# Designs tried in a protein design chat: VHH binders against q9y6x5. Part 19

Target 1, 379 residues: q9y6x5
Amino acid sequence: LPPKLLLVSFDGFRADYLKNYEFPHLQNFIKEGVLVEHVKNVFITKTFPNHYSIVTGLYEESHGIVANSMYDAVTKKHFSDSNDKDPFWWNEAVPIWVTNQLQENRSSAAAMWPGTDVPIHDTISSYFMNYNSSVSFEERLNNITMWLNNSNPPVTFATLYWEEPDASGHKYGPEDKENMSRVLKKIDDLIGDLVQRLKMLGLWENLNVIITSDHGMTQCSQDRLINLDSCIDHSYYTLIDLSPVAAILPKINRTEVYNKLKNCSPHMNVYLKEDIPNRFYYQHNDRIQPIILVADEGWTIVLNESSQKLGDHGYDNSLPSMHPFLAAHGPAFHKGYKHSTINIVDIYPMMCHILGLKPHPNNGTFGHTKCLLVDQWCI

## First folded at step 1 (VHH)

Design b42 (framework vhh_5j56_2)
Fold by ESMFold2-Fast, scan of step 1:
Structure b42 (fold): chain B 379 residues (1-379), chain A 132 residues (1-132)
Amino acid sequence: as target 1 above (379 residues)
Amino acid sequence: QVQLVESGGGLVQPGGSLRLSCVASGFTLSKYSSYAIGWFRQAPGKEREGLSSISWSGGGSTSYSDSVKGRFTISRDNAKNTVYLQMNSLKPEDTAVYYCAADSPYIFRTGYLDSAQEYDYWGQGTQVTVSS
């Protein structure tokens, strides 16, 4: 009877939402499981990079998904609708579902987790759904639970992704208590549905379930805009990604572009690639552009336009507003244990341990998650 | 620079049909880039009104305002970087300048009809006149 794990992500679930709003279903889940109050994600604090870091245990410079919009200087490829299923972008790492399928005679299942509808190292998740934002949480849950109960070889690793509260966080901003309260209550109800479905199907007692997120959310404003067009003319560069981390590919001398940008705004740090702070682990990849602009928390980089985003993410990963949480329940986990902080790259080696898989070399530290696990000596 | 160009407007009689096109250039779209393309209109002396939106991701999630639901259909051709608005059963009250607008790339963000100001890139507009 191999161990089973379901990894669930609610996109953009800021850690401090747990302190400011009521989550009766999530609190019942945590009461008989574990809670990590803060997960320090990787830089840049965006959806695609952090979802891939969770399942590879690698910094973005190592796994190659360095942003939501990318350009590879060596191959001259752009991340586009004509090649969004191109394995090229994903092949710099081996995600856990690939390892699960290749090391053991086991299956993986996926409902919308980034990368699971792409063949990576010639291996695609055994069961998956092509990405479609209009597919309901219920349909995703129905497919995952069907695959967990009715697969041969057995599904031992399953993923489930949901777009909220990220979409509403962008629209309303995290400081809109009225709208965010409604959105977060709906998410808590979905967690209740998840637990009820697993109990009904006889999966709950023997399934390890992790509920986590990729990043948080911070408040933005029309009063906090950086107009890039006032800094530099479009004839000087190609824009690869805009906000809050701008990726700049110079068309002229790099130093001249840097000099035009470096003093343009007091609310933006401008880095030559080799000067990007080591603590970001965001330098050693051909998809990281020669100049990177990093906006201060709550500031939005625009091109001679207003931005109506009331919330955003992508900012410095040391900011608590960018941090998600992790909750877990199941036979591998202690009951009623709270832990303060882990790194998002630590999730991968913990999951490998639970599944009995040999992890690929990674940036996580298994020791950081030992106290969560019943089969480990914490002290 | 991201650029949107509308076409297909003109003069039409009540009950007639028009198809508007919006061609996007200057940015890369993928199913994991959450660009949303929306159609808006503004009549003289009135506020800008959101009509319809389509997600550039996956199957193209769509939404419609109550005033046009059942009469207007939004669609996309990702290979041509184009979004269409098929307008049927046109009424004199549909007379307006029609704009397409695109949102910034975010993963899984769908189009918004709540505010015209949530879109970062706008076309110049195309005039639609419904008159006998």
Scores: ipSAE 0.000, ipTM 0.214, lowest interface PAE 15.9, mean pLDDT 86

Design b43 (framework vhh_5j56_2)
Fold by OpenDDE, second read of step 2:
Structure b43 (fold): chain B 379 residues (1-379), chain A 130 residues (1-130)
Amino acid sequence: as target 1 above (379 residues)
Amino acid sequence: QVQLVESGGGLVQPGGSLRLSCVASGFTFDTSDYYAIGWFRQAPGKEREGLSSISGSYGGSTSYSDSVKGRFTISRDNAKNTVYLQMNSLKPEDTAVYYCAAVKGLYWSTRYLASDYKYWGQGTQVTVSS
């Protein structure tokens, strides 16, 4: 039988949650599979960019989803979570479900993974759910597993997305032990439900399952605010994205805007596009605005009218608080193996290998995941 | 083989309520069948309008047009293979023939186009008049 892979994302699942909270179901999943303790995600550490990096193996500058909110100056188009359906934004890369589906006798399924309800390169997943945050995990899980079990041609790649613990992380902050404990307990229960459903359907032993996330969460505070209005008049620029990485589109001379912002706060780095650090791989795309502001960890860029979250993400991707984890189980994976770190772009070539797909050019390194796989040599 | 039968239409005063039923035969409202059920209406001289849909998914996701949102509610009874449209706060402009339609597809969605629906009922007349 052709290999099958289910990719699951719990949005905003910070890696160290595994150390600070109890996850009986997830730990059991890990015990019978593999764990990567920290996944270095891509800059910026936001939902749409990182989810697309997972399934393309590309840095943000390459796959073109450079933020949750984007603006293209040429077409005057806007991208946001409420306006993400235009293939224009996604077509700069080929996600794995498209690659998989274009193979003979294979199909893909998706439950609300970013981009899966959009025709990319004129191809949309054979099975999918239009994104709707009100749809329960159970419904998403049931649909995905039904498609994995009963589809013709067979679903060999599936994605499942859930919005927690990100939403709660934003609301409560990751350091709220009481509330986050409750939230994470629910997440673990959902993982239990996932495993149980797979077992009930007879899929568990033959299905490769990856459970991961796109980013972590850092604690924010009212005491750590950077108010742009104190540094520059809002009439001088358009804000394309705000915090913690603000994308600035100047309405006046760029240099003047830059000079007004460069010393706005000691807790914020201001970069001209050409001066963005190379380590971010966040420069070579027209959708990146002329100036970006990068707040320090835990600091929030605000305007006078802005509301503040108690937790946020999007910060420097080298920060441990921004890192998710990866766990996996199935015939392709070892049992009881733990690995320290990989890059999030490394997931793509690994998934391609598991599925027997030729990967598109990508930034991942297959060698980084070899130790997770039973068919690979690991020293 | 697949049949949809609407019922529950009639005359009602403005502000009144009706509950339409659509009984499906030829397939079951269960998780093994990929389907969506939609309610449509057509007034004389007007184009057919989509009102609401419910997916055949386990949870039964729903959608509504702006014209009926907040007033109409779609629901499903799997055991009876029946979809309901509860219509409240009816207006004269709601006067139309109401149709139930079904689509079998490859995905769960409430956003199928009218043209995607393969099976249609005969319709039931709803008249809102004082």
Scores: ipSAE 0.000, ipTM 0.236, lowest interface PAE 14.6, mean pLDDT 94
Fold by ESMFold2-Fast, scan of step 1:
Structure b43 (fold): chain B 379 residues (1-379), chain A 130 residues (1-130)
Amino acid sequence: as target 1 above (379 residues)
Amino acid sequence: QVQLVESGGGLVQPGGSLRLSCVASGFTFDTSDYYAIGWFRQAPGKEREGLSSISGSYGGSTSYSDSVKGRFTISRDNAKNTVYLQMNSLKPEDTAVYYCAAVKGLYWSTRYLASDYKYWGQGTQVTVSS
């Protein structure tokens, strides 16, 4: 009987929410499973880049989803929508559901995980839902559990994505304890529903479940804005992505654009592509623009308009506010074990091990997750 | 009941600028029911052309057609329930009726055809002429 894995993501679930709010259902899950307190995500700390890193084990420069808005300098193609279904954008890596379907005679199932409604290397998830934010968590869960229980060949890898608490984090900001408490309680109730549904269907005892997220959230303010129009006239460049990491494509000499930007604000760093810090692993891809602006935590880059968002992400991945967590339960995992930190790229080789798949070359280190697993010795 | 009202059109000389506004009612940009907003234009005797869109997510993704990329910028003010289209370096070929449209959309998706949009404004005329 092949092992089974359900990977669940709650978008924008900042790791320290676990310390500042009560999660009775999640705590019961963790008590009988494992917790990684901080997951160091990849730069930039955005939804689609990090969701694709989870399922490929690759840095953004290697898997090619480098932002939600992209321009490819070699092909002259524009990706202006994170749900672009052109396989070109997704084909620089092989996500785990593709390997699962091609390497093993097994099926994959997906409820809204980024990339699962796109044929990647001519392979689409065996069962999937076209992305639609109006579809309830309950409907996503019903489809996933039906596919896990009633598919031939059997579904061995399943994914489930939910937009909260990211949407509310942007609207209220993470420091709004009253509104965030309400949102996070609702998420904890959804986790309770998930566990209850799996138990009722007889799936719980034999299914490995990972609950994680792609990034955190930091507080923004009308007092912390960087107006690019005060720095440089828009006739000098094409804007590929704006905030908090701006991707600049010069219409004139690159050095001239750089000189206009480099001292404009004390609250952003301006990098020529070759000068981007090596620790970001954000340099070696044609979709990374010639000039990148990186705002300081909590600062928003704007174009002659105010910003109403009270929370944002995309900032430096060394910031604890950008880090999610990982919790897991199932036959592959220890019970009651707590681990401090892993890299988000480490999740992929761990999942491959649980499923018995040979991983594609990746940036993760299996040794970092060994202590979570019952069949491994912790060194 | 969903309604959209455009404003800010008018006569402008080549090389000039205009800012169009689209005020939404019947839904808010700050709900869990995400709505994508798009800007379209239609010149006499031509088909309706998509120009720009903004996704239903807070701080959401934006998209632009090649004909306006670098000249037009879409933004939103959630407190005013308004989407803006800032139009710079206007050309005579930009002369058209401009429409905003809404679809109960995808959290991220900004990629929609005119046929995908359910709710439409009545349009605002933009004329670029000397």
Scores: ipSAE 0.052, ipTM 0.555, lowest interface PAE 7.0, mean pLDDT 89

Design b44 (framework vhh_5j56_2)
Fold by ESMFold2-Fast, scan of step 1:
Structure b44 (fold): chain B 379 residues (1-379), chain A 130 residues (1-130)
Amino acid sequence: as target 1 above (379 residues)
Amino acid sequence: QVQLVESGGGLVQPGGSLRLSCVASGFTFSEYSYYAIGWFRQAPGKEREGLSSISSGDYGSTSYSDSVKGRFTISRDNAKNTVYLQMNSLKPEDTAVYYCAARPSFYLTKYSEPWGMDYWGQGTQVTVSS
């Protein structure tokens, strides 16, 4: 029977939460598995971009999901909830569930992972749930475990997405210890439920399970606002995305717009597209706008309004507050091994190796994850 | 310069109806189909809560919180660049300041949450009392 993998994401699970709160169920999972303490995500550190990077092994400029809100200058299309299922946005890469289904006789299953309810290169996940945030973790888990046990061809790759702790991180901010403690305890209990369900169904011993996240969270404040309206009139540009990375489409000469913005705030960097730092790998795509504004950690870009966000993400991917973690358990993984850091794009070639799939060209480096695997050596 | 202006608040009797309007300027629904507009309320001493949202553009996907589903209806008029909240069967506990807010689309949210919004109106008071 081919190897099987379940990939689980808890959105917005900041890596250092593991050091500041107790996770008895997650710690039991790690004790007999592996932990990567920090995963360096891709820029911008947002949900859709990073979830697609996990399953493609590509930087955002390469896979085309460059933000949660996008405009394509060539086709004049806008990305929105009304267009989230348009394959156009997702077709610049081949996610792992598509590769899994097209190589040999295999099926994929998905509970809410971004992109899994969209036909990509004319291929949709074999089993999937249409996105609906009101569906409980238990119902998502019930469907995934049913499909793992009762599918022909067999489900070899399955994904499970959960919106917390991201929603609560935004609402309360990561420094609200009382509320975050309660939220994170509930997540740890869900991890306990996951493990228990897999054990009861006889899946636990032979299933590889990865628990990870797309980004972290940083504290925001009404004292850390950048009012874009104080710098430039809206008649000069179209705003494609606002905060903490603003995507600016000029209505006049690009240099004139840049000159109005470049000295606007000491807490924001202003880049012409070609001047975006190479380390971001955020330049070579028509969906990246001619000017981007990058706020400093904890600063919110607003249009003459207060912000209701007490926590946010999207900031520089070098910031530890933006980093998630990765934990894994199963026959492919060592027991009780800790690793310091990997890049989020490294997860894809590792998963392809576990599943015996030939990866599409990608930005990950298999060598970075070798130390996690029982059939490999650290070099 | 994105601006949202609420109107239509006031005093109503329990069981009555009221329609709130939110006029958007600085963008248009047909031009900025990636915007989602939501209605929120905040009573004194309570957190701001999301009530309903609608996506801009031709599709107009809607969502509602459990507290108002079946009583409140969100709609839009693209020609007037306006979003409405029709409130029926009003109760004293509906008394609050009502806000409209906008952001780029929020696919991964059940309904608009305050933390997800970038642009806010000034609010309009709704009082349900005899």
Scores: ipSAE 0.032, ipTM 0.577, lowest interface PAE 7.8, mean pLDDT 89
Fold by OpenDDE, second read of step 2:
Structure b44 (fold): chain B 379 residues (1-379), chain A 130 residues (1-130)
Amino acid sequence: as target 1 above (379 residues)
Amino acid sequence: QVQLVESGGGLVQPGGSLRLSCVASGFTFSEYSYYAIGWFRQAPGKEREGLSSISSGDYGSTSYSDSVKGRFTISRDNAKNTVYLQMNSLKPEDTAVYYCAARPSFYLTKYSEPWGMDYWGQGTQVTVSS
């Protein structure tokens, strides 16, 4: 029988939450499985890009989901959270659920994982939920587990997505221990529910489960604002994405726009597209705008408006505050093993290995995850 | 809560036609929503069988069982959140309770089996008799 894998994402679950808060259910999950303490995600450290990197093994410049908000100058198309259904944006890569589903006697299922409700390369997950933030975790979990248990051909790969603790992180800030404790307690309870349901259905022993996240969360403040209006007239550019990585589409000469912005704040780096640091792997895509502004950690780029967010993400992917974690359990994984760090793109080749899929070309390194797997040598 | 309500059933002579309607509530048939809707039937003493299905959006496809291919046509009206089954050249063996079923979270390019549907209507009786 082909292996089964459930990939779960709790959006915005910063890695160090595990150290600063209590997670009885998740800790139990980890105790019986493996933990990667820090996952270095991709730049920019946003939801859509990183979720797609997880399932493609590609950097953002390669898979083409370069932000939560995008603009294509040629087609004049826009991408956003509310407008993400056009396959145009997703077709630059092949996500793992498509690869899996194209295999014989296999199907894929998805509960609101980014991109799963879109036909990609004319293929959509056999089972999926249209994204709706109002749908409870329970309902999502019920559908996923139903499909894992009762589908023909069998669901061998499934994804489950939940919006917390990201939403709350934005609202309260990650350093609000009172509110975040409550939020994270709920997350842990959801993990408990997940495990319990899998056990009740007899799936727990045979199902590989990965619990991870796309990014962390950093504390923001009204005292750390970068107001672009102080540096450049709004009429001189179009803002495609704002904070903490602003994507600037100049309406006048690019050099002029750049010169107006380059010294706007000591807490913001301004890059021409060609000068974006190589380490970001965020250059070679037409969807990346001509100028990018990258705020320092904890700083917020604003116009003549105050930010209401007390937490945010999207910053430099080398920042620990931006890093999620990865935990896993199942027949493919060791028990009681902890690993320090992997790259988020490393998850893809690992998942392909677990599922017996030939991976598409990707940026991941399978060697980085070998120590997590029972069938591999740990070097 | 998703609800499906069938209508249009009745008594018809062999060779006659009927058009069944399935009105869905609780989810929309918008072009940006993905769903599968199918028609099923169950005759007395027989298992429920799939007849036809339609998927949503620009990627919508229709499928038919061999038993109804060429005679039945599935269609939809998004504005009315209604799926239709036009049944032509009806035969006595088409006598059954016809059910509409839906899966808002389902995509399949081929005809769907009953187990794949999440929501079911109450059914409408179709009787083909001289």
Scores: ipSAE 0.000, ipTM 0.285, lowest interface PAE 11.5, mean pLDDT 92

Design b45 (framework vhh_5j56_2)
Fold by ESMFold2-Fast, scan of step 1:
Structure b45 (fold): chain B 379 residues (1-379), chain A 131 residues (1-131)
Amino acid sequence: as target 1 above (379 residues)
Amino acid sequence: QVQLVESGGGLVQPGGSLRLSCVASGFTLSKYSSYAIGWFRQAPGKEREGLSSISWSGGGSTSYSDSVKGRFTISRDNAKNTVYLQMNSLKPEDTAVYYCAAETRVTYYDSGTYTAEYDYWGQGTQVTVSS
């Protein structure tokens, strides 16, 4: 039987939640599988960019989804949120479900993973659901398990995306123990439902399952606002993205805009595109704007107004608060193994190895994940 | 600073139509790519419900709650700083005070109608569906 893999994302699942809350179902999953305690994500630490990095193994400057809101200076196109279905935005990389369908006579299935309802290089996931936040986890799980069990050619790669704990992390902030405890318990129960469903359908013993996330969450406050209107008049620039990484397209001389911004707040860094730190791997793409503002952890960039977000992400990817985790179970993985850290771009070449696919050129290093795998020699 | 003013409410018979307008002042829709405008309603004795949102960036991405999907349409006129809610096939259960609200940050994946993301609220306009 060909190897099969289900990739599950719980959006905004900060790695240290595992140490501060009880997860009986997830702990049972890990006991018979593997845990990576921290996954170092790509910059910027946002949903669309990191979800696409997981499935391409590429930095954002290379795969082209550089933010949740984007402007392409060459084509003059604008991208905003989950409803933009133009393949143009996604075509700078080849995600794993496309490779799976094109290299082998195999199918892919998707429940809401970013990009899976878009034809990329003229290829859309064999089975997919159009993005709709109103669709329950149970309905997403029912479709994925049906497709895993009842498809020809066989579904060998499947994805399942869930919006929590990100939505609640934004609303309550990660320091709200009462509300976050409730949300995280519900997620653990959903993991229990997932495992039970796979066991009942006879899929559990032969399916590789990865549970991961795209980023973490940090606490924000009304006491930590950066008012951009205090720095510069709106007539001088077009705002492409606001917070915590602002993307500025100057309407006047770039140096003049930079000079108005560079000393405005001690709680943000202002970069000309060519001066963005090399460690971010966030420079070489037409969708990265001429000036980028990067707020310090927990600071929110605003336009002469308050902010109601008590949690946010998008910050420096070196911050532990921005890191998710990875847990995995299945025939490809060791049992009871704990690993400290991998890079989020390392997930793609690992998944290609499990599925027997030739990876497209990528920024991941297979050696970083080899200790997780039973068919690899681990030092 | 930012003000939102609703208009277009009133009394209509079941099956009728109304168009609500929300005029934004203190900013312009086309100038603030990171903003979104949403429509919400609250009936007496009920919690506030999110109905629809439209982004200011790009082509104006829209979202709708299941209770109004297919009956209500949100649109924008950036030159007039106005967001509209076209309400068709109105039912008695649509009776409520309707509010527009401005989200001041870029929406993350499918969060545009979420109340916690909205910082500026209008005063509301009453819609009554009755014979």
Scores: ipSAE 0.005, ipTM 0.177, lowest interface PAE 10.3, mean pLDDT 87

